# VHH binders against q96fz2, part 128

Target 1, 269 residues: q96fz2
Amino acid sequence: CGRTSCHLPRDVLTRACAYQDRRGQQRLPEWRDPDKYCPSYNKSPQSNSPVLLSRLHFEKDADSSERIIAPMRWGLVPSWFKESDPSKLQFNTTNCRSDTVMEKRSFKVPLGKGRRCVVLADGFYEWQRCQGTNQRQPYFIYFPQIKTEKSGSIGAADSPENWEKVWDNWRLLTMAGIFDCWEPPEGGDVLYSYTIITVDSCKGLSDIHHRMPAILDGEEAVSKWLDFGEVSTQEALKLIHPTENITFHAVSSVVNNSRNNTPECLAPV

## First folded at step 8 (VHH)

Design B65 (framework vhh_8pnl_2)
Fold by ESMFold2-Fast, scan of step 8:
Structure B65 (fold): chain B 269 residues (1-269), chain A 120 residues (1-120)
Amino acid sequence: as target 1 above (269 residues)
Amino acid sequence: QGQLVESGGGLVQPGGSLRLSCADAGFTFSDYDMAWYRQAPGKERELVARIYSGGSTNYADFVKGRFTISRDNAKSTLYLQMNSLKPEDTAMYYCAKRWGDSYGTSFDYWGQGTRVTVSA
């Protein structure tokens, strides 16, 4: 997982993240740095994406079941990184393999600090290798959606009004992530950055790609991954496994160029 | 070695306690994994306890429940609290800092050691 879509306007995204705290109270996540959120149909590593994390990371004695939503840089910059420019990091930290996460200092250290987050997306893109050609077929991969007359479907949208109906009740993809905090050596704001944990593909995706992000399917899994105040690293890692609860469709090559940021990037072909 | 200085060693009776300290004069203490090693007479140097830059700890089986490793990043100091000392704990104790498993440029620094003797 090296490309995602996360295009919802801030208010729609916030409502899509409605949740219940430990006491059963309905809540919306509280924003941190909302001005850094940049919606896009075609997000690549080094861009910012919204993540959910526990309020306890920012407020002493906060209820660890309460959630903050914040934009973070995709591509984890370890706290120990010495260079002044994060793009100079020699290691690719876009993804973190589930089988080696406890062996890599870049990931083990923030995990030990409870720095777990849930990475939000409309869905992610993957490129299928086709034998006999050097071209790859891109696919948009996302949670199964409940279709109603009011919400419409992605394949049936043919006007701006109909297109907006697709997204009104969209179930966001929720991927397990690890984040860290890096202080620039020359001064400046602390950089929050994340990596997406990856697992072996499920049977349904095996013909498209051999790896997939670790998807947290449902509010119980999301809550346990975020709640570092009550759920240990060992318990949280039990949530990291492939899921079959996923769907996809082929998309056009427009998505290949990360500079293209239009609905055509995820429209079915 | 060089910038790592151990202290707190000494002679104690079996069942006694000692607290070892290791001061790092370097300026990136918080970015390194820190460890305590020991070397008994006629034996190889062995890992006693490790503390990662993020605070997670790892202990050799022969010290679990008796020794506690900790660090103070603001003071650039590593500690080892040693309880219920046994004669077999007699050794030179060394402080070490190491680059993590991310590599690139890998190196280890060692202190000169502090002696712990457990006898009647």
Scores: ipSAE 0.000, ipTM 0.096, lowest interface PAE 16.8, mean pLDDT 84

Design B66 (framework vhh_8pnl_2)
Fold by ESMFold2-Fast, scan of step 8:
Structure B66 (fold): chain B 269 residues (1-269), chain A 120 residues (1-120)
Amino acid sequence: as target 1 above (269 residues)
Amino acid sequence: QGQLVESGGGLVQPGGSLRLSCADAGFTFSDYDMAWYRQAPGKERELVARIYSGGSTNYADFVKGRFTISRDNAKSTLYLQMNSLKPEDTAMYYCAKPFRYESGTTFDYWGQGTRVTVSA
């Protein structure tokens, strides 16, 4: 997973993240740096994306089941990185393989500190290799959505105009992430950055791509992944596996250029 | 999360030894860097020794060669072996683990402390 859509206006995104804390109280996540959130249909590595993380990362004695939402840089910069420019990192930290997460220092150390986050998106994009051509077919991949009166239906039959209507009650994709905090050597603000954990693709996605993000399907899985105060690393890692509760449709090649940021990027062809 | 409980403090003569223990009731012990701090009357808390989740250690200059920090992840227990104790080591000793994600720089979960007195 190297491209996502996360285009909802901040207020719509916040409502889409409504949750219940450990006591059963209905809550909305509290924003940090809300003005740094930049909606886009076409987010690439090094851009910021909204993530959920436990309030306990920021506040002593906070209820670890309470959630913060914050924009973080996609592409984990390890806390031990010594260069002044994060783009000089010699290896790709956009994704973290589930099978080697406990072997790689860049991921093992922050994971050991409970630095788990849930990466939010409308969905993600993958490119299917097509036999005999230099082109790949892009697909938009997302949770199954409930049919609404406004949209009539979702998927390949919907035009871009009809797709605008589906966002009122969109179920956001929730991907398991690991984040870290890097202090620039010359001073300045701490950089928060994340990686998306990847697993083998499920049967439903195997014809599109051989890998998929580790998707946390439902509030219980999301809650356990975030709650580093109550859920150990070993227990949290049991949540990391392929899931079949996913759908997709082919999209236009417009999405191929990460500079293109329009509804056409995710509209069915 | 868990409550940190220190033990092992006491009165000892100069040149003596003590072993401090810190039990972490939480199940995240093996995942965290851990530290020992101390606070003498009228002074700020100061770092004594730090042990990373991977086992590497750092020591304050004033205890190097005399104190050894270690951990037992199976028992969720942190230790501080204190040898060649000096009157200047007299302080309340605190076990600490980070509550925020600042790596190794802010240890904010503290126990109640255990008192070490070095005198005749």
Scores: ipSAE 0.000, ipTM 0.127, lowest interface PAE 17.8, mean pLDDT 82

Design B67 (framework vhh_8pnl_2)
Fold by ESMFold2-Fast, scan of step 8:
Structure B67 (fold): chain B 269 residues (1-269), chain A 120 residues (1-120)
Amino acid sequence: as target 1 above (269 residues)
Amino acid sequence: QGQLVESGGGLVQPGGSLRLSCADAGFTFSDYDMAWYRQAPGKERELVARIYSGGSTNYADFVKGRFTISRDNAKSTLYLQMNSLKPEDTAMYYCATPYRIGSDYPMDVWGQGTRVTVSA
């Protein structure tokens, strides 16, 4: 996973993240640094993306089931990084393999501190190699969506007008992430950055790509991943596995260039 | 026929300069980490410089301060500016990128190379 869409306006995104805390109270996540949220149909590594994390990371004695939403840099900068400029990190931390997460210090240490987050997206993009050529076919991959009118799922066959209306009730893709906090050596604001955990691709995606993000399917999985106050690292890692509850459609090559930020990036072709 | 096409190699005297180019014909250039490697006769292929999709760079110690890697995403072209060339820089220079976006970034897509000769 190296490209996502997260284009919803802040208010719509916030409502899409409505949840219940441990006591069953309906809540919306509280924003940190909302002005750093930049909606885009085409988000790449080193840009900021919204993530959910436990309020307990920021507030002493907070209920660990309560959620904050915050933009974080995609590409984990380890807390031990010594350089002044995070862009000088020589290792790519866009993704973290599930099979080696406990072996890599850059991921094991923050994971041991409970620094689990849920990375939010409309969906993600992958590029399928076409047989006999170097051209790749991009696909937009996302949770199955339920239409607000009539029973059924939204799909590639729906009109552009119906596609635009679907965003009002879009089910956001919820990917398991690990974040870390880096303090600049010369002082300044703490940098929050994240990596997306990856797993082997499910059967449904195997013809597109051999890897996929670890998707947390449903509120129970999301709650357990976030709640580092009640759920241990070992228990949380049991949530990390491929899912078949995913759908996709081919998109145009417009998405290839990360500078292109239009609805055409995710529109079915 | 390769997706990556190198050019700009040639014969220069010690202390001279060359600018290598690598054109990407088949993929969305801005998504990929890219690198320059070189291979001298009888030696292993070695990393010269890497540029990440986000723009950060990494250099082998033996070229630091002399070579500059850069990219032009609008032109889908990778560059290597080589200054203060030494006879030890004589090699075939290769452009490389990973095969799959979103993968673990092995450099497994290679150009055919462009030859650099530095001699008095």
Scores: ipSAE 0.000, ipTM 0.138, lowest interface PAE 17.3, mean pLDDT 83

Design B68 (framework vhh_8pnl_2)
Fold by ESMFold2-Fast, scan of step 8:
Structure B68 (fold): chain B 269 residues (1-269), chain A 120 residues (1-120)
Amino acid sequence: as target 1 above (269 residues)
Amino acid sequence: QGQLVESGGGLVQPGGSLRLSCADAGFTFSDYDMAWYRQAPGKERELVARIYSGGSTNYADFVKGRFTISRDNAKSTLYLQMNSLKPEDTAMYYCAKPYHYEGSTRFQHWGQGTRVTVSA
């Protein structure tokens, strides 16, 4: 997973993240650095994306079940990185394989510190190899959505106008991530950056791509992944597996160029 | 708590020196930021010095120029060289692995501490 859509305006995104804390109280996540959130239909590595993380990461003695939403750089910069410019990192940290996460220093150390986050997106993009050609077919992949007007789920057959209306009640894709905090050697603000954990694709996606992000399906999984105060690393890693509760549709080649940032990027073709 | 063992404390006269050591029995020492904290009787635990996994250091104003933090990754050991000791430096000194934000004491691995007494 190397491209996502996260286009909702900040207030709509915040409401889409409504949750219950450990005591059953309804809450909205509190923003950190909200001005750094940049909505886009076509998010690539090195750009900022919103993530959920436990309030306890920022506030001593906070209830670990309470949530912060913060923009973080996509592409984890390890805390031990010695150069002044994060773009000089010699290896790709856009994704972290679930099978090697405990072997790689860049990921096992922040994971051991409880630095788990949930990466938010409208959905993600993957490119399918097409037989007999060098061209690839892009797909937009997302949770099944409920159509309130017809009491049915939204699908690829729906008109573009129906797609515009669905965003008010869109169920955001919730992907398991690991983040780290890097302090620039010459001083400056701490950089928060993340990686998306990947797993083998589910049967439903196997014809599109062989890998998929580790998706946390439902509030129980999201809550356990975020709650590093109560849920150990070993217990949290049990949540990392392929998910079948996913849908997709083909999109136009407009999405191929990460500079294109329009609704056409995710519209069904 | 069970992984960090401090040593090197003792009684010393004002102006004297001590070298504290902290041995980490864990297997990931080189990947962690490490810190020394101290706690005087009746006071809260305070940060003395921090050394990041990349080698950068940070010192509390009250020890700058007098204390030096260092690490030996091959031996999984953290050190604090304390020079020009003052009676005000009298405290229990603790080795810590900071987990997330600086100053947090909730999710840090702590040792049991080593006592430093500075008196005539």
Scores: ipSAE 0.000, ipTM 0.156, lowest interface PAE 15.6, mean pLDDT 83

Design B69 (framework vhh_8pnl_2)
Fold by ESMFold2-Fast, scan of step 8:
Structure B69 (fold): chain B 269 residues (1-269), chain A 121 residues (1-121)
Amino acid sequence: as target 1 above (269 residues)
Amino acid sequence: QGQLVESGGGLVQPGGSLRLSCADAGFTFSDYDMAWYRQAPGKERELVARIYSGGSTNYADFVKGRFTISRDNAKSTLYLQMNSLKPEDTAMYYCAKSYRLDSTGPYFDYWGQGTRVTVSA
């Protein structure tokens, strides 16, 4: 996973993240650095994307089931990175393979500190290799959406006005991530950055691409991944596996250029 | 918490040097961020220096150029080399260990009992 859509306005995104804490109280996640959130139909690595993480990361004795939502840089910068400019990092940390996560220091150390996050998106894009040509077919991949009279499914929207209705109660894709914090060697603001854990594709996606993000399907999985105060690293890693609860449709080549940021990027063709 | 044990404090003349040590009895020292804080009588505890698990460091402005924080992961020990000591450096010095993002004062997971540094007036 190297491209996502996360286009909801901040208030709509916040409501889509409504959750219940351990006490059963309904809550909205509290924002950190909300001004850094930039909605887009076509998010690439190096840009900021919203993630959920436990309040306990910031506050002593906080209920570890309470959630913060924060924009973080996509592309994990390890705490030990010595250059002044994070863009000079010599290795790709956009994704982290589940099978080697405990072998790579860049990921093992923050994971050991409980630095687990849930990466939010409308969905993600993958490019299918077409036999007999250099062309690739892009697909938009997302959770199955519950049908309602006003929102419907994304496949039911066939005009621009109908597209807006599908987002009212959109179920956001929730991907397992690891984050770290990096302090610039010459001073400045601490940088929070994340990577998306990847697994082998499920059977339903195997014809599109051989890898997929580790998707946390449902509030129980999301809660356990975030709750580093109650759920150990070993227990949390049991949540990391392919899921079949996913759907997709082909989209136009407009999405190929990350500078294109329009609804056409995810519209069915 | 008895996990962190500071040592190396003492009485020293202005301009002198001291090296503080903090021994961690735990098994995860290398994975945690570490810090030195200090507290003078009647004042709040303040950050002196931090060292992240990856080796990055930061310092309070009032000690930059005079103090050096370091760690020895093989010995599970944190150090603070204090040079050019001033009377205003007189305080109880505390070792702290944390996985929390803002790792400040009361939000560190573990604290030592402190070691006293007195710089003669």
Scores: ipSAE 0.000, ipTM 0.322, lowest interface PAE 12.5, mean pLDDT 84

Design B7 (framework vhh_8pnl_2)
Fold by ESMFold2-Fast, scan of step 8:
Structure B7 (fold): chain B 269 residues (1-269), chain A 120 residues (1-120)
Amino acid sequence: as target 1 above (269 residues)
Amino acid sequence: QGQLVESGGGLVQPGGSLRLSCADAGFTFSDYAMAWYRQAPGKERELVARIYSGGSTNYADFVKGRFTISRDNAKSTLYLQMNSLKPEDTAMYYCAKPYRYSGSTPLDYWGQGTRVTVSA
């Protein structure tokens, strides 16, 4: 996973993240650095994306089931990184393979500190190899969505107007992430950055790409992944596996250029 | 949009038992957390029990140890086993898909309710 869409306005995104804490109390996640949230149909590594994480990371004695929403840099910068410019990191930390997560120091250390987060997106993009040409076919991949005007899920055959109307009730894609905190050696603000854990593709996506993000399907999986105060690393890692509960449609090559930030990026062709 | 249909309510004496069922005609049952709520006359609707898609459960303190929520994803059916019923359990019981509250968006997937009366 190397390109996502996360375009919802901040208030719509916040409401889409409504949840229940351990005691069954209804809550909205509390924002940290909301001014750093930049909605886009076409988010690439090194940009900021909203993530959910436990309040206990920021407040001593907080209920670990309570959630914060914060923009974090996509591309994990390890806490031990000694250079002054994080963009100069020699390792690609956009994704973290599930099979080697406990072997790689960059991921094992923050995971051991409970630094688990849920990466939010409308969906993600993948490029399918096309035989006989140098071009690839992009696809937008997302959770099945319920149509507001008609029984059933939204699909590629639906009108462009139907796509405009779905965002008020869109089910956000919830991907398992690991984050870390880096302090600039010359001083300055702490940088929060994340990686998306990847797994083998499910049967439904195998013709598009051989890898997929580890998707946390449903509130139980999301809650357990976030709750590092009650759920051990070993138990949380049991949530990391392929899922079949995804859908997709082909999109225009407009999305190929990461500078393009319009609804055309995810519209069905 | 799914249609939720509750059944199993009735009149029972204190100490009795009832099993409520909620059939979901929708295609998304296994994707959602499911809940039972109740509303006594003149009172607000309150959460009784919730079961998440993976099977973990949450109970209101006033029913803990007496009620058991369960689901059958193959049958798209939610259950509430109610034991040791008390007069204060008298209410309309509602099935809901409260997968996620979305601010001002209400829980759109409510059933019509099934009435439970506990009296001598």
Scores: ipSAE 0.000, ipTM 0.115, lowest interface PAE 18.8, mean pLDDT 82

Design B70 (framework vhh_8pnl_2)
Fold by ESMFold2-Fast, scan of step 8:
Structure B70 (fold): chain B 269 residues (1-269), chain A 122 residues (1-122)
Amino acid sequence: as target 1 above (269 residues)
Amino acid sequence: QGQLVESGGGLVQPGGSLRLSCADAGFTFSDYDMAWYRQAPGKERELVARIYSGGSTNYADFVKGRFTISRDNAKSTLYLQMNSLKPEDTAMYYCAKPYRTYDSGSGPLDYWGQGTRVTVSA
């Protein structure tokens, strides 16, 4: 996973993240640094994306089941990194392979501190190799969406106009992430950055790409991944596996250039 | 062949010089860190030099003082100036984008094409 869409306005995104805490109270996640959230149809590594994390990371006595939403840099910068420029990091931390997560210092250390997050997106993009050519076919990949009674199921056959109207009730993709906190050696704001955990692709996606993000399907999985106060690293890692509950459609090459940020990036072709 | 195309390799005598080039046909050259790697037969691929998007550089100890990495963002081209070449520098040299991921089809590749061969004859 190396390209996403997360274009919802802040208020729509916030409502899409409504949840229940451990006590059964209905809540909206509280924003941290909302001014750093930049909606886009075409988000690449090193840009900021919204993530959910436990309030207990920020407040000593908080209920670990309560949620904060915060923009974080895509590309984990380990807390132990000593140089002044994060771009000098020798390792690519855009993704974290599930099979080696406990063997890599960059990921094992923040996991030990409970630094689990849920990365939010409309969906993600992957590029399929086209046999006989050097071109790749991009696809937009997302959770199945609930159909309206009068419009039928959302899919590749729908017009671009109809796609623009589904966002008010869009089910956001929820991907398992690990984050870390880096303090610049010469002072300045703490940098929060994350990586997306990856697994082998499911059968349904195997013809597009051989890997996929670890998707947390439903509120029970999301809650257990976030709640580092009650759920151990070993128990949380049991949530990390491929899922078949995913759909996709082909999109135009407009998405290839990460500077293109229009609805055409995810519209069916 | 990929988006990156290496050139400039050849056969030189010990103490000689070569200038390698890597042309990037992509639109994001100025936004990426770039690197040169090398691989001798039967050995692991190793980092030779890196240049960050901001212009700072990093070198392997075995080339410090002899090699210079540079970039021309207007031409989308990466260079490696190699001076005082030694037989131990004999290898295939690869141009790379260090932020490659194995888990995404959208990520840049670390190594493109067949590289460019450098042979330093004793």
Scores: ipSAE 0.022, ipTM 0.345, lowest interface PAE 4.9, mean pLDDT 83

